# VH-VL binders against Phosphate-specific transport system accessory protein PhoU homolog 1: the designs that were tried, part 5

Target 1, 219 residues: Phosphate-specific transport system accessory protein PhoU homolog 1, of Methanothermobacter thermautotrophicus (o27767)
Amino acid sequence: MEKKYPRILFRKRLKDLRKDMEEVSQKTLKTHKLAVDLLMEYDEEKKEKVIKNSRAIDDMVFNLERKAISLIAAEQPVAGDLRFIEACIKVGSHLKRIGYLAANIAEAAEKLKDEEIPRRPLEDLKHMSDFVQMMLSKGIYAFLDQNMEMARELRHDDDKVDDLFDQTLEHVTRSMFEDKESISYLVNLLFIARFLERVGDRAVSIADRTIFMITCEKP

## First folded at step 5 (VH-VL; framework fv_cixutumumab)

Design s51 (from c09 with heavy chain T57I)
Fold by ESMFold2-Fast, scan of step 5:
Formats: structure tokens, sequence, C-alpha cells
Structure s51 (fold): chain C 219 residues (1-219), chain A 119 residues (1-119), chain B 108 residues (1-108)
């Protein structure tokens, strides 16, 4: 490699950090979708991929955080660059936790694989799952593209997720009252709904970090 | 362009120590782990340990614990591997490699340093 | 002896497809990484993660993973692909790096 001025090297390191953010984001989106797909059609191999991917995401985030801290320590970045690097650390933490939630969803889905789930709770879960998947994509792409308008939508989306969770809880409770034998497995459906709600919360957090990074205003 | 430049070949007596260096150029030394991997003549690759220079934290394979020391000097972008109590079976090519993406992913390698242990 | 097992040797005819495998319990939890080593040279990274290629690696190289097994596939093998191929990953504890024994690929 050629001898470079510090500013030129800094810009290359910053671009490399952006690429790492894109890679971990894509793996997180894929992992979440694989976990959710297990709810419709359980597959042992897909479950193992989800577990493996959640650990890979953890490793990627660790390496990304190390890179970000090194960049801050060595380069004294200007305010805008510092906010971006800090956002990468915080968003990385959320992506890591979304990976853990995917593993939790996969484990709960395995416990439901041999059960006949009542139609209404299953339909509620499908609707909630579709909505959360869209929220997660929106939050991540808002960050990657630094899209303020998209990021601002996430708070309203989260209110709808809360409503869908409440509806799921009501219908599951009704099913449990009608069939006592269903209680042992329907509790796992509630766990999945809760994990989906937690993914939604993480998507909002990513959007909030995007807003702060661009505007410098407290989320 | 990232390049890892290793020190020259060494010939050592049994019971002595050897210290091999690996100087990183062109890339970000502190952002990545530097690992040491050896290869005995006609044999496979064997991981010895690695260091994360920014933290000064080193991790060693169980087989080499207590005999290997890996250090880094950030001011010269140089990592070192010192192996003590040398035996003839330590005769090998010693590589330094940069870890990226995952802890076990080595995207750039030095050309290797031949260490011969003989009496 | 090795936590990751590879067959010592495999052959492929010029232009044909070959699959090199790596097996170990840690591969259920961590992805394998693949390296190519030619005589007298340092290893070169070929595949990392599930199926990612570094810049400069031809698209005939691909990776896959299922259960405790990882595979490196070379589609349309070329003479220059003749080399030793190593997999590595983390051990079952996740704290150490382990290599497979290597597979010598001969292109006929």
Amino acid sequence: as target 1 above (219 residues)
Amino acid sequence: EVQLVQSGAEVKKPGSSVKVSCKASGGTFSDYAISWVRQAPGQGLEWMGGIIPIYGIANYAQKFQGRVTITADKSTSTAYMELSSLRSEDTAVYYCARGRYYPSTFDYWGKGTTVTVSS
Amino acid sequence: SSELTQDPAVSVALGQTVRITCQGDSLRSYYATWYQQKPGQAPILVIYGENNRPSGIPDRFSGSSSGNTASLTITGAQAEDEADYYCNSRDTSGNHVVFGGGTKLTVL
C-alpha cells in the first residue's frame, strides 16, 4: 500500500465501516425472515441456520464495534462523522439483539411444530409477523440510507404493533378458555408475539438513532 | 493495499526462545485482530493465538498456553509472537494473518517466517 | 485429532464440478471459512461466512452449510485450482480457532 495522509486513510476506514453496517444489516434481515418462516412451515435445517446466523451477527457486531472505537480513538473525527460512528455502535447493538430474538422465535416455533393451532390466533400472529417484518426493513433502510422521513414513520408503526399484540393476546386467551388442553402450547404463541413486539421496539430504536444522527436532537 | 511483512528466517537451539515480527502496512492495524498460524513441513495449518491490538488482549490455543506470548506495538504497527522452550517439533513456517468479519476469517496473510529448531 | 475433519485428497476432471467437505460439531454453531494454499505460498481466503467471496475470487467458488457440515464447491474446475484447501472455524467453546486437516485437490 502507498503512504497516505491521515485524512485519506480516515475516509477509507469510514467507508469500510459503512460497508460493515450494510453487511450485518442484510444478515439480520435474512435471519429474522428465516425465523418467521418457521412459524408457517417448520424445518430443522432452517432453525439451525437461524441459530448459526444469530452467532455470526454477534461476531460481526463485535468486530464492527472494535473498528468504530479504534476510529474514534485514532482520528478525532468532526462532529458529523463522530455521530455516524456512534450511531453505528448503537445500531449494531440493536441488530445483535434482533439476532437473539430471531433465535428465540425459532426455538418457540419448534415447540409449536406438531400442534394444531386454532385459526384465529394463528391469523393474528401472521398479520403481526408481516407488519413487524415491514417495520424492521423500514428501520434498517432508514438508517442505511439516512432517510429521515422513513425513520419518522416508525413511531406510528409501533402503536399498530401494540394493537396487534393486544388482539393476539385476547384471541389466545379466548381459545384457552374454550379448550383447556391448548394452554400448554398456546403460551409459546404468546412468546412469539412478544418477541415480534420486541423486534418492533428495536426497529423504532434504530430509527430514533437515525433521527438523532441527522438532527442532533434527543430521540 | 494491505500488506503484512514478517521478519526473516531463524535457526534456534532446543530450549531457547524465538520472537517473530509482523509489520502491517497500508491498512488499519488497530481495527483488526492479528493471529499467528504455523505449518510444520508437510503438515496442516495450526492456530497458535491472536491479539486485538487496540485492547492489548491476547488469546492463545490451549496447546501453546504458557509457552507463547503475543504482543503488539501500535506505534510501529507491528505484532510479535514469542515461543519459548523450543523443541524440534516447533520447526515450522510461522504465518501472521489479519482477522476480519469473523474471529476465524483471515483475509490477509504474511509470507511466513521459517523457524528451524536443531542442535 | 482435529475437531474439523476433511478428506485428505480429492480429484476432479478439468471443467467438472468438485465438492470439498468439512465436518465438525462446531459447524452447527459457527460458519466455516475456506482457504486455498499453493506450494511454497501463504494461504489465500476463498470463502467466508455462509457464501461470501472476497474481491478477486472467481465466481466458480461457492460455499454451503448444513448441520455439522460445510462444503466448498468449485464449478468448472480449472488447472490453476489445483491446491490444498483448508477450512477453519471456531471450536465448540467459541474461544479458539481450529483448522481442518486440509484437502489436496488434483485437477486431472
Scores: ipSAE 0.022, ipTM 0.630, lowest interface PAE 7.0, mean pLDDT 86

Design s53 (from c09 with light chain Y30W)
Fold by ESMFold2-Fast, scan of step 5:
Formats: C-alpha cells, structure tokens, sequence
Structure s53 (fold): chain C 219 residues (1-219), chain A 119 residues (1-119), chain B 108 residues (1-108)
C-alpha cells in the first residue's frame, strides 16, 4: 500500500504513544494509592516503593515526551492528532508531578508514624484522601477514554476538595491551639492535606486538557 | 492472587430480570474497571459494559443501553450486573472480568455464570 | 457487530507456525489484546498491548500489528494450543470494548 504506508507507520507510533500513556497513568494511580495507604498504616517498604515509583514515573514521562516530540517533528500530524500528542505531553507533566506529590505524602507520613494523632483532624484527612483518590481516578480515566462528561464533573469535584481542605485546616489549627506540643508533628498532617489538595488540582488540569483536546476551547 | 468469584447458575422466565454478582479479592476492585462479557452457546464474546467501583459510574455497550445496569458495592468488593426484559436470546454464560487500562484489556476473569431463559 | 473481523477457523500442523488475524478500523488507534478459550472454560489473557505476554504464557505466543490489522502468531504449535482465540480492542471512540468473532484453531 504505497500511498498509505507512511500513514500506517505514523498510526503505529501514535498507537504506541497511547499505550505509553495508559502505562504511566496506571503506575501513577498505584503510586498515589500506595502513598495514601501509609497514612492508615505506615510501612517502611511501602514508603521505599513509593519513592522508587516516583522516580520511575519521572523516567517514563521523560521518555514519553521525547517520543511525542519526535512524532511531531517527523510526521507533521493533522490537527486532531497534533492535539492528542500535545495533550499527552501536558498530561504527562501532571502525572509526573502527581508522582512527586506521592513521594511528598510518603515522607510526611513517615514523620507521623510514631505520633498519636488527634482523632478529628485524622478523620478529616481520611475523608479528604478518599475523595481526592476518586477524583484522580476520574481525571485520568476521562483522559484515557476521551470522556467529556466525566471530565466536566471534575470542576464540581474541585469545589468539594476545597471545602474538605478548609475543614481539615480548621480542625488541625484548633488541635494545635488546644495542645501546643502537638504543633511540631501536626504540621506534617497539614502538609499532607496540602499535597492532597494539589493532587486534586492536577486531576482538574488533566480533565481540562481532555476538554481542550476534544473541543479546542477552554472549559 | 487476584480472584473474581461469581454467583451460581440461574434459570429465568422470559420477561423477568436476572442479577449476577462478582466478588473481587486479591488486589482488584479499587483501581480497575470490572466489566461484564457474555457468550451465547456456540457464539463469541460480547462486551456488555463496565464500572470503575471507586467513582461508581458505569459505561454500557449501545446494544444493552436501557436493559443492563451495572453497579458496585465497595464495602463488599462486589460488582453486579442486572439484565431486564429477558428473552430466550439472552441465554448465555455471563463473565465478569477485570479491566486493565480501563477497560480494553481483561487480565483476570471470573469462571462465568450460566443464565438460561426458558418457559 | 462487525467492528473487528476474524476468520472463523484455521488449522496448523503440530510444530508448525500459524498466524491468526484481527482486522478493524479501531486497530489503527488501539492495540489488540488476545485471549485463549478452551471448551467449558473462561478466556485467558495471552497477549496484551502489541506484544506483551503475561506470566505463565509460553514464549511461542507473539503479537504484531500493522495498520488496521493485528496478528497473533504461535511458533511451533502444540496440541494444547487447540482452542478458540479472540481479539478485542477499544471501539473508534475509545469508550467501549469490542471483540472479534473468534478463530477456532485446530492442531492436526
């Protein structure tokens, strides 16, 4: 097929890029879950796995970006394919940052492993963690499936994350005022809440990129 | 150690509904889609739909829109598929399967549930 | 439906190479996944992505793709390879799963 041979090769490379996006996305989801599990039950080997996975995600994203740039340079893709390749670069950047945030969560969890955390702030953090995990999953799958309806939901989800963060912050600061000696370790719980909020922001950014890829317009 | 355990065989009358369960263990359910795939006697595999349990939203094949409902109970790690308005043509083995890379790759399958629709 | 097409049957002599093919427009965008199904059993994943094998799948199984076609190759077919083989992939939208009609492999 002489007229279609260059397009066939390009389609194969594009298909490889889709597979790479699926693989790095799954590793990112697993790494985030592993990091938040440390909040419930700390485990040194799990922490080491999170750190190792964070570095692996960084490497995968680096390789993915190189592949995407090479596709653009070599093949001069049509508008739809170019938007998809560009979205892979942008989403990859967010996945890399989520991997770094997982490492940050794991490190903060280690600093809390020997402390008895007040029940109220810990319960708030658990609720926030559950919601952010759901939100991250939705954002990633919205991108992988090119699902506009799912992507649009993340704007509403982000408002709920902000509310959960504010609640967590209030209860943490109240506990600090009631027991000044708790300040030294409760700052780490506050850091975790902030890292979770930032993961939520990244999920929204992935959803926004999905909307832009499909519509060429901001949400 | 991933395992999907399905409910037992069902015999149903035309016009009724059937609800099949799939209990997940060993590192599935939280992060992956659970899909339902059926196979009529002597025929091929047919995807009905899937769900990602942690957000609870299901996605259905066009052919089954309006007749199939897929749900998940996170507390019991169990997914369900309910098919309504049963016809004799719905006689099949119904499989649940874990979707890797949601939902295009099925790395683990349940053993199947036989549903027979007869008068 | 007809989104992915497979030949209904193929035969191979013991120890020889056989290629099973899957064709459809969605394969231009998504890699095919291959399953083996023996009578009375659930399907088993044999190849995913283009050419990845799960643990426990013999190295005689391999996958390839070109354009709108994906192929499962069994090099040095054995008696236990006699089974139905199904491909699947995403549909063109990426939202739904579609299966090929299946290919019955007979090992002579």
Amino acid sequence: as target 1 above (219 residues)
Amino acid sequence: EVQLVQSGAEVKKPGSSVKVSCKASGGTFSDYAISWVRQAPGQGLEWMGGIIPIYGTANYAQKFQGRVTITADKSTSTAYMELSSLRSEDTAVYYCARGRYYPSTFDYWGKGTTVTVSS
Amino acid sequence: SSELTQDPAVSVALGQTVRITCQGDSLRSWYATWYQQKPGQAPILVIYGENNRPSGIPDRFSGSSSGNTASLTITGAQAEDEADYYCNSRDTSGNHVVFGGGTKLTVL
Scores: ipSAE 0.037, ipTM 0.625, lowest interface PAE 7.0, mean pLDDT 85

Design s54 (from c09 with light chain Y31W)
Fold by ESMFold2-Fast, scan of step 5:
Structure s54 (fold): chain C 219 residues (1-219), chain A 119 residues (1-119), chain B 108 residues (1-108)
Amino acid sequence: as target 1 above (219 residues)
Amino acid sequence: EVQLVQSGAEVKKPGSSVKVSCKASGGTFSDYAISWVRQAPGQGLEWMGGIIPIYGTANYAQKFQGRVTITADKSTSTAYMELSSLRSEDTAVYYCARGRYYPSTFDYWGKGTTVTVSS
Amino acid sequence: SSELTQDPAVSVALGQTVRITCQGDSLRSYWATWYQQKPGQAPILVIYGENNRPSGIPDRFSGSSSGNTASLTITGAQAEDEADYYCNSRDTSGNHVVFGGGTKLTVL
């Protein structure tokens, strides 16, 4: 019989945690993409897929957090491993919230499916959506690849999202004043813009956590 | 459902460049990273680099840095790999592959593009 | 030079068990993935995340890992298992992919 080697078991569990982070990250990116696609072409089955994925992400994050806490409690990790495990818990929380936001986007998109949306607000929303997708991808991959330079870019990107949100809000409110009947449905476009801004905020938070994990300094 | 369709075989002269394409379908392009992996006749698999199409930044293996360029066109769901200053040693089958997370696990592969470098 | 090392060739008798090994320091931090490649074909994924099988991969394929070593085991080898097997993982920096040199499996 061989002696047990607890460090070997710890390394296996840590690799499994890394794999869990990769999988939940991928599902989060896919779910966000499906939700924003509903803005351009609504589809009931895609909406249901977004809702199911949001629940799955929640479950994955719950299991990931449980695994991470168990590793900390049982194994007394060295500083680098401890920082990574802590980052997984924090980033997992943000991914879970992004999954919820995807469900919110899908719900709002359903309320717009039969409406003729004014061109300018719709184009603004498309631009904002494209940019937020880029930010989310950048933030997540900066974390997964431990790429500090990529993570640092997210703060600058957040300013652009805020500008795009303000432009969208301006054009939506103008359309509402010009046609009061549009208020009943354009409020949903406004909610989608707000949800996109919140996704951008979460991407920045993931990037900030990545910087802290690598440097041990507040971003 | 998921398909990666690559461009056809190429025959090139030493010193020239080749550009290979990989068209993705089935929701693959924006969801995942696309990597390029080559295989010389009778040799093993060699990762060249990959791209995350949604944000457009490519990452390259050190051996190919400066000689390979990987790009993506989101409007056509197509990734490209351009290799310059071709040598006979570049004769290989070039594969595109989808990573579940860039660049860790390749779950779908294109059928490969044969590039022959000869005088 | 490869950061992941595999033996170039291994043989197994029909119905017997064979283990293909991949070794490298990055395997202390990252799981190996395994691919099967038959002549004239693209590789297919057979094992990922230590011991997960994609849909369609037979139960006889399994993975294991210890320290800097990952192994692909085929229990009860069949004639159709004759192929080249490649491992891959991330490099020690975590942001590049590296492949092992490949192992040619011959089923006798």
Scores: ipSAE 0.246, ipTM 0.696, lowest interface PAE 5.3, mean pLDDT 86

Design s57 (from c09 with light chain G49D)
Fold by ESMFold2-Fast, scan of step 5:
Structure s57 (fold): chain C 219 residues (1-219), chain A 119 residues (1-119), chain B 108 residues (1-108)
Amino acid sequence: as target 1 above (219 residues)
Amino acid sequence: EVQLVQSGAEVKKPGSSVKVSCKASGGTFSDYAISWVRQAPGQGLEWMGGIIPIYGTANYAQKFQGRVTITADKSTSTAYMELSSLRSEDTAVYYCARGRYYPSTFDYWGKGTTVTVSS
Amino acid sequence: SSELTQDPAVSVALGQTVRITCQGDSLRSYYATWYQQKPGQAPILVIYDENNRPSGIPDRFSGSSSGNTASLTITGAQAEDEADYYCNSRDTSGNHVVFGGGTKLTVL
């Protein structure tokens, strides 16, 4: 049994890595949603939780990257296992960045909490937020379920996010022109729109890594 | 407290369809996957499929692909399972269950809906 | 085919230890979860993520895994433990959930 002990341990560690990916993914989804919810109902306690969660996500990603590198170094995994471990490292990096973006969204939302946001820019931001939240969920679960068809949809979804961002920018600019007092706070709404666009980009990157992991080809 | 409340028992004729509902309460419906698991009399548990409500697409066990449709209505926090072309072998208790880390761990279960397929 | 295999029945004397096993290739990559089901009732989660117990599950229940095998152990079995026990996990593709055939535990 001693001769087979390293392989048994490797499979257990690989299973632990899969579990770690599921846990950090769930925390990332929850944290992003909390940050976006602050746009409609600001709450100081929720903001603090988003900041703490973003740091927790960073810690979780650090630990899973360390485990993944150790697995590669200790064993020479077969091609499929190696691609999965590499995908975990890359996807983990994107989840960490999404956590940071949630913190950025929460901080920008705090600067808007006492302002009367013009109706059109706010609705644009809400539409963009809903769409990006859907994309993030789709990208993450495409990776977790190794669903290549779902992953391929993300690139087309990204085009709509770009359009929504451009529309938001135009309507915000018009509102600034109509009311100069709004410039100082509406710039924060643009920052939130930019952070949402970045989250969309990260979802696409997660989908791209899923496709590469399965096909070993560029998406 | 999280609870899953299922619709009542159904008696159906062979060849018809049945649609069972599962209403979730407590927490946020979109945070968790909902799966459907059936159990024929005296038989084991069989996973049919699940849905993650936030993006609205479902995943099905190969055996049920083409006959089962799982949907979710986020506004009412309700998941549905529709099974078509019913046969006597589809007589079973149908459970909905919440997956904590979809699709693997089912921490809350509905009480089950009995579906009887007879003439 | 059955992707997770359980023996259909096992017996244990009151107060003794029993081990229920679940085998399948997917268990090399994914944790097994264990459920208890009594007649006419929905299943109840008893062990998840190898050896975690939900609140309310007695400490006599424990889980372990090695290679392609997962085990549920009941130390000091009680009459109320008489039930069907199911394992589940993901299939080898990771996309779907599969259940074992179930093990009927009889407490003598």
Scores: ipSAE 0.007, ipTM 0.505, lowest interface PAE 9.8, mean pLDDT 85

Design s60 (from c09 with light chain T92S)
Fold by ESMFold2-Fast, scan of step 5:
Structure s60 (fold): chain C 219 residues (1-219), chain A 119 residues (1-119), chain B 108 residues (1-108)
Amino acid sequence: as target 1 above (219 residues)
Amino acid sequence: EVQLVQSGAEVKKPGSSVKVSCKASGGTFSDYAISWVRQAPGQGLEWMGGIIPIYGTANYAQKFQGRVTITADKSTSTAYMELSSLRSEDTAVYYCARGRYYPSTFDYWGKGTTVTVSS
Amino acid sequence: SSELTQDPAVSVALGQTVRITCQGDSLRSYYATWYQQKPGQAPILVIYGENNRPSGIPDRFSGSSSGNTASLTITGAQAEDEADYYCNSRDSSGNHVVFGGGTKLTVL
């Protein structure tokens, strides 16, 4: 017998994959929070940490994906295990993109650090960032806990992000018309709102993958 | 440095309720789950439940479902655990602990709050 | 019985190696985490995942797993290692936390 413990080794590799998902998820959530905090209190060291973390997340996801693909190829898993491994690949891809978006947010925040930002657009952006941060945490924990009820709630949160983005756009645009000199830097506030919207979309995608993993049905 | 500071010791009568607090500092409160774990004198550790502060979602062990309520106040970085219908068997040290990822690993623990149920 | 089973007591001679075990079906799917608790003190995290140590935990502590069993190994036990050791993991559903009964380590 060349493969003495194929099922036991397979189970160990699934445990390692689950551990990897937990670790990259936590780093992604922390990196996103760190990036949005730069909007309220800019700090050069925090920005550099966001950039480093974004690269680290990319590396972690690359290694995780290779491990998952190798596991599928070598072990030919049964349907439930295959759905879990597939979900890890898809969710990993979303976490990687959220890491990139955190870097984009940090870069845009740096361009605003020395500017006098109008109160209304800034408050809108803060409300939007609070909501998106909630959605991201909710999507990630729904996946990690395999909580289908929590995942299903994300389907109905999407409209709220669109509404918050539209509110932010309206107030940014109004501020630009009132002070045309502000256009050069307020465009960065709009970019941040767009990046937050994209993070929200990724959170919904993570929830959708969780539902598919559990039910094998489209969300 | 992450630190969890718990409220002081409580002495309660059977049938009453107790509410214990856990204030987090030195880390990002919202990024981590906070769990409550108790230990009766001379006994082992028992998980009661946990909360994800940013979402406000609490999860409870079946034994405590209906008797325990875990809440969080993000503005003060404080988590709370309220246990009702107290019995002498609820005499224990109650710990709060921070999860690195919910709910499996606890990397930092509070010093514990002693709750004595007597009379 | 609990979902995670530990022997209640184990002894080791100073400088020798000891292995503390934790057994349960959930360990087939989730790694065990290990905590050390000394009298009158809160538990501290000593091992998580395969073999990860938090900052400040000596390298004599290591973890391993096989099937439904997780082990904490202390290589070259020292007097200060005398304590209760607890494992924990997720339950089989993945939604709740479960602790082992604890193992009292005596260093002779």
Scores: ipSAE 0.323, ipTM 0.717, lowest interface PAE 4.4, mean pLDDT 86

Design s61 (from c09 with light chain S93Y)
Fold by ESMFold2-Fast, scan of step 5:
Structure s61 (fold): chain C 219 residues (1-219), chain A 119 residues (1-119), chain B 108 residues (1-108)
Amino acid sequence: as target 1 above (219 residues)
Amino acid sequence: EVQLVQSGAEVKKPGSSVKVSCKASGGTFSDYAISWVRQAPGQGLEWMGGIIPIYGTANYAQKFQGRVTITADKSTSTAYMELSSLRSEDTAVYYCARGRYYPSTFDYWGKGTTVTVSS
Amino acid sequence: SSELTQDPAVSVALGQTVRITCQGDSLRSYYATWYQQKPGQAPILVIYGENNRPSGIPDRFSGSSSGNTASLTITGAQAEDEADYYCNSRDTYGNHVVFGGGTKLTVL
């Protein structure tokens, strides 16, 4: 039926969009993990992979956005489908930015590769990194699974990231005070902590879009 | 090369519990979901649940909620599936599988662990 | 009950084309993934995301979908293709995985 043909094609395009979201999400998670792993054990090939993946994520998001906009323009979707397509555009933008942040983390890690980092600042950064990885995974899977309860938890998680950042800043500052020659390289560790904080912010934004998509209410 | 290595066959009595392990190698353990899928003799595949190791939270099929526990140890790159209150109907081959696009696509599978429940 | 339905058995003559189908409401929202399982072996992934083949899977395998139906097509069936084929997808709510009952392919 002509009446049913456009609906069937529209559903196929929504499935394609969902598949694209799952694919770019997985690449973003992997790329973030590769970047933070460079902090513990630097490896040039892994750094190059992070840079390459960051560019690939950008391309995937560009293509996804074009598909989503074309779908809205051609089909004028009903409210629920429109909210999903809009969420894909917004979440895609956040995934792209997280990919950029992974590249920034990798660049900063390279600048630290030949330095002996003091134990306490490094442990703080590792704790912050572990927590941010958890938040990123949680935010992305809350979106993919449309899990509102998981999404709502992200705001409390963000408070913990802020606390971890403050702790890292204090211990880095103390290390700089005790060894002024360390200032030249420890500033890069603070840049990494800042990039991790920004990843956390993006995870919260993904969770907020998930809540809006499901409820139509501001988070 | 990605490999999932499972623990050996088990023979259990009704009412007991079994814990099967799945050790991942050749890939990034934390980047993927690990799922457990069982197959009773002559029957089809049945998804039991999965876990995302970096998050640590497991998701279970309704049929197994309350009886199955899936965990992951990131330090050893090992996932576990524990099934309690065993019945003869739980006799099956239990597979672990690596999930892409959590958890809907399984790109690598373990060779399976045979669990026999009898007395 | 099964959320994804497959015919239990299908036959094809050597060198001919066969289509194996998977049907369920969740397929309106999610693509099916296809696996091949030979006796005594673990399943292997053959098609995912509608029509993507993993490295090592012959190009005679292809996938398609329409509405609530997904299909695995084998063009020019070979004797080695004789196996059980399973589809899977997400459930209707998108948070769990469901498998079809499996289709036994016999190559005549």
Scores: ipSAE 0.288, ipTM 0.717, lowest interface PAE 4.8, mean pLDDT 86

Design s63 (from c09 with light chain H96Y)
Fold by ESMFold2-Fast, scan of step 5:
Structure s63 (fold): chain C 219 residues (1-219), chain A 119 residues (1-119), chain B 108 residues (1-108)
Amino acid sequence: as target 1 above (219 residues)
Amino acid sequence: EVQLVQSGAEVKKPGSSVKVSCKASGGTFSDYAISWVRQAPGQGLEWMGGIIPIYGTANYAQKFQGRVTITADKSTSTAYMELSSLRSEDTAVYYCARGRYYPSTFDYWGKGTTVTVSS
Amino acid sequence: SSELTQDPAVSVALGQTVRITCQGDSLRSYYATWYQQKPGQAPILVIYGENNRPSGIPDRFSGSSSGNTASLTITGAQAEDEADYYCNSRDTSGNYVVFGGGTKLTVL
């Protein structure tokens, strides 16, 4: 029954694409956690692993995109399958960017490793880091599970990240005013806060793609 | 390196509740989902639900919705499963397991907690 | 007797090849994962993502899938392979985990 063979192969390739999305998602989550852990306890080997993982994620996303485009070109998927494949391309792009941001966080953390950071800005950064890590997990799992309710929560979460960023900026600025010599290293803490905010933005984008994939409506 | 350490055996009366714990070590807790799977004597495996500790939201199998509560305490790297309104049919070994590709793949398992429901 | 169906028992002679199957509609969209469980022990992961082995799992274990069916193959079965084997996957919605009923493998 050769006439059914192409559809069977298409279903297998679609299943492989789902598996690839799950694998790159897990590596992205792990890499982000490794990078933020460096803020509290710097370790050179962990930093090298973050850089290596960032490159691996880029390669995985490149291969995933090629598979997705090949499926679209060869198979003329029905609307639901097409939306899923397109979502994989878009989400993959965000995962790649999150990998780059992890590398940026790791590099900034290295510049802070020997500094005595004021307590208030450090705690602010830690709270922001914890929240952003939660958002990233939530966005990724909303996509993997096609959970629209979870995806919709990300919009409210993003407002909280903006609040945490503003709070961090205020306390860092106050610390700089109290100790002008701290400006040279506290700027790196602001860079990390900015990178965390950008990770939050990417998590929201992943959630938005999930909503669009399921509903075909703009979030 | 990766370990899931579960609380000890429990004997409970019908109508009561039981809360079992699962302490994760080796970098497991925040990176992956934790699920609870039970097995009645001589029976197969049955998924009850899971939690992504960093997100804090649990997902439950339909059979257990309203009777099971799964929680996580990030400060102690411990997940909990509480099952209420216990019946004799709830006598089972309860496993916690680390979810990879949440919720579908379990790469590391606790040794299990035996819960016996008896008058 | 769940959403994923497994034969309850299978036998294989020492050194021979055996195939254990798992069938369900969700397997068209998601790969099956396979676990081995020996009496009195917790399950251990044997195969995930079609044909990936965790560290420590012998090369004689392999996985395959086609359509709505997933298979675990043990090539050159050994006495220590005697166990219950479970498949699991996501349900059709993708949100829940479902297990097959398990297959008891007897090595003769």
Scores: ipSAE 0.323, ipTM 0.728, lowest interface PAE 4.4, mean pLDDT 87

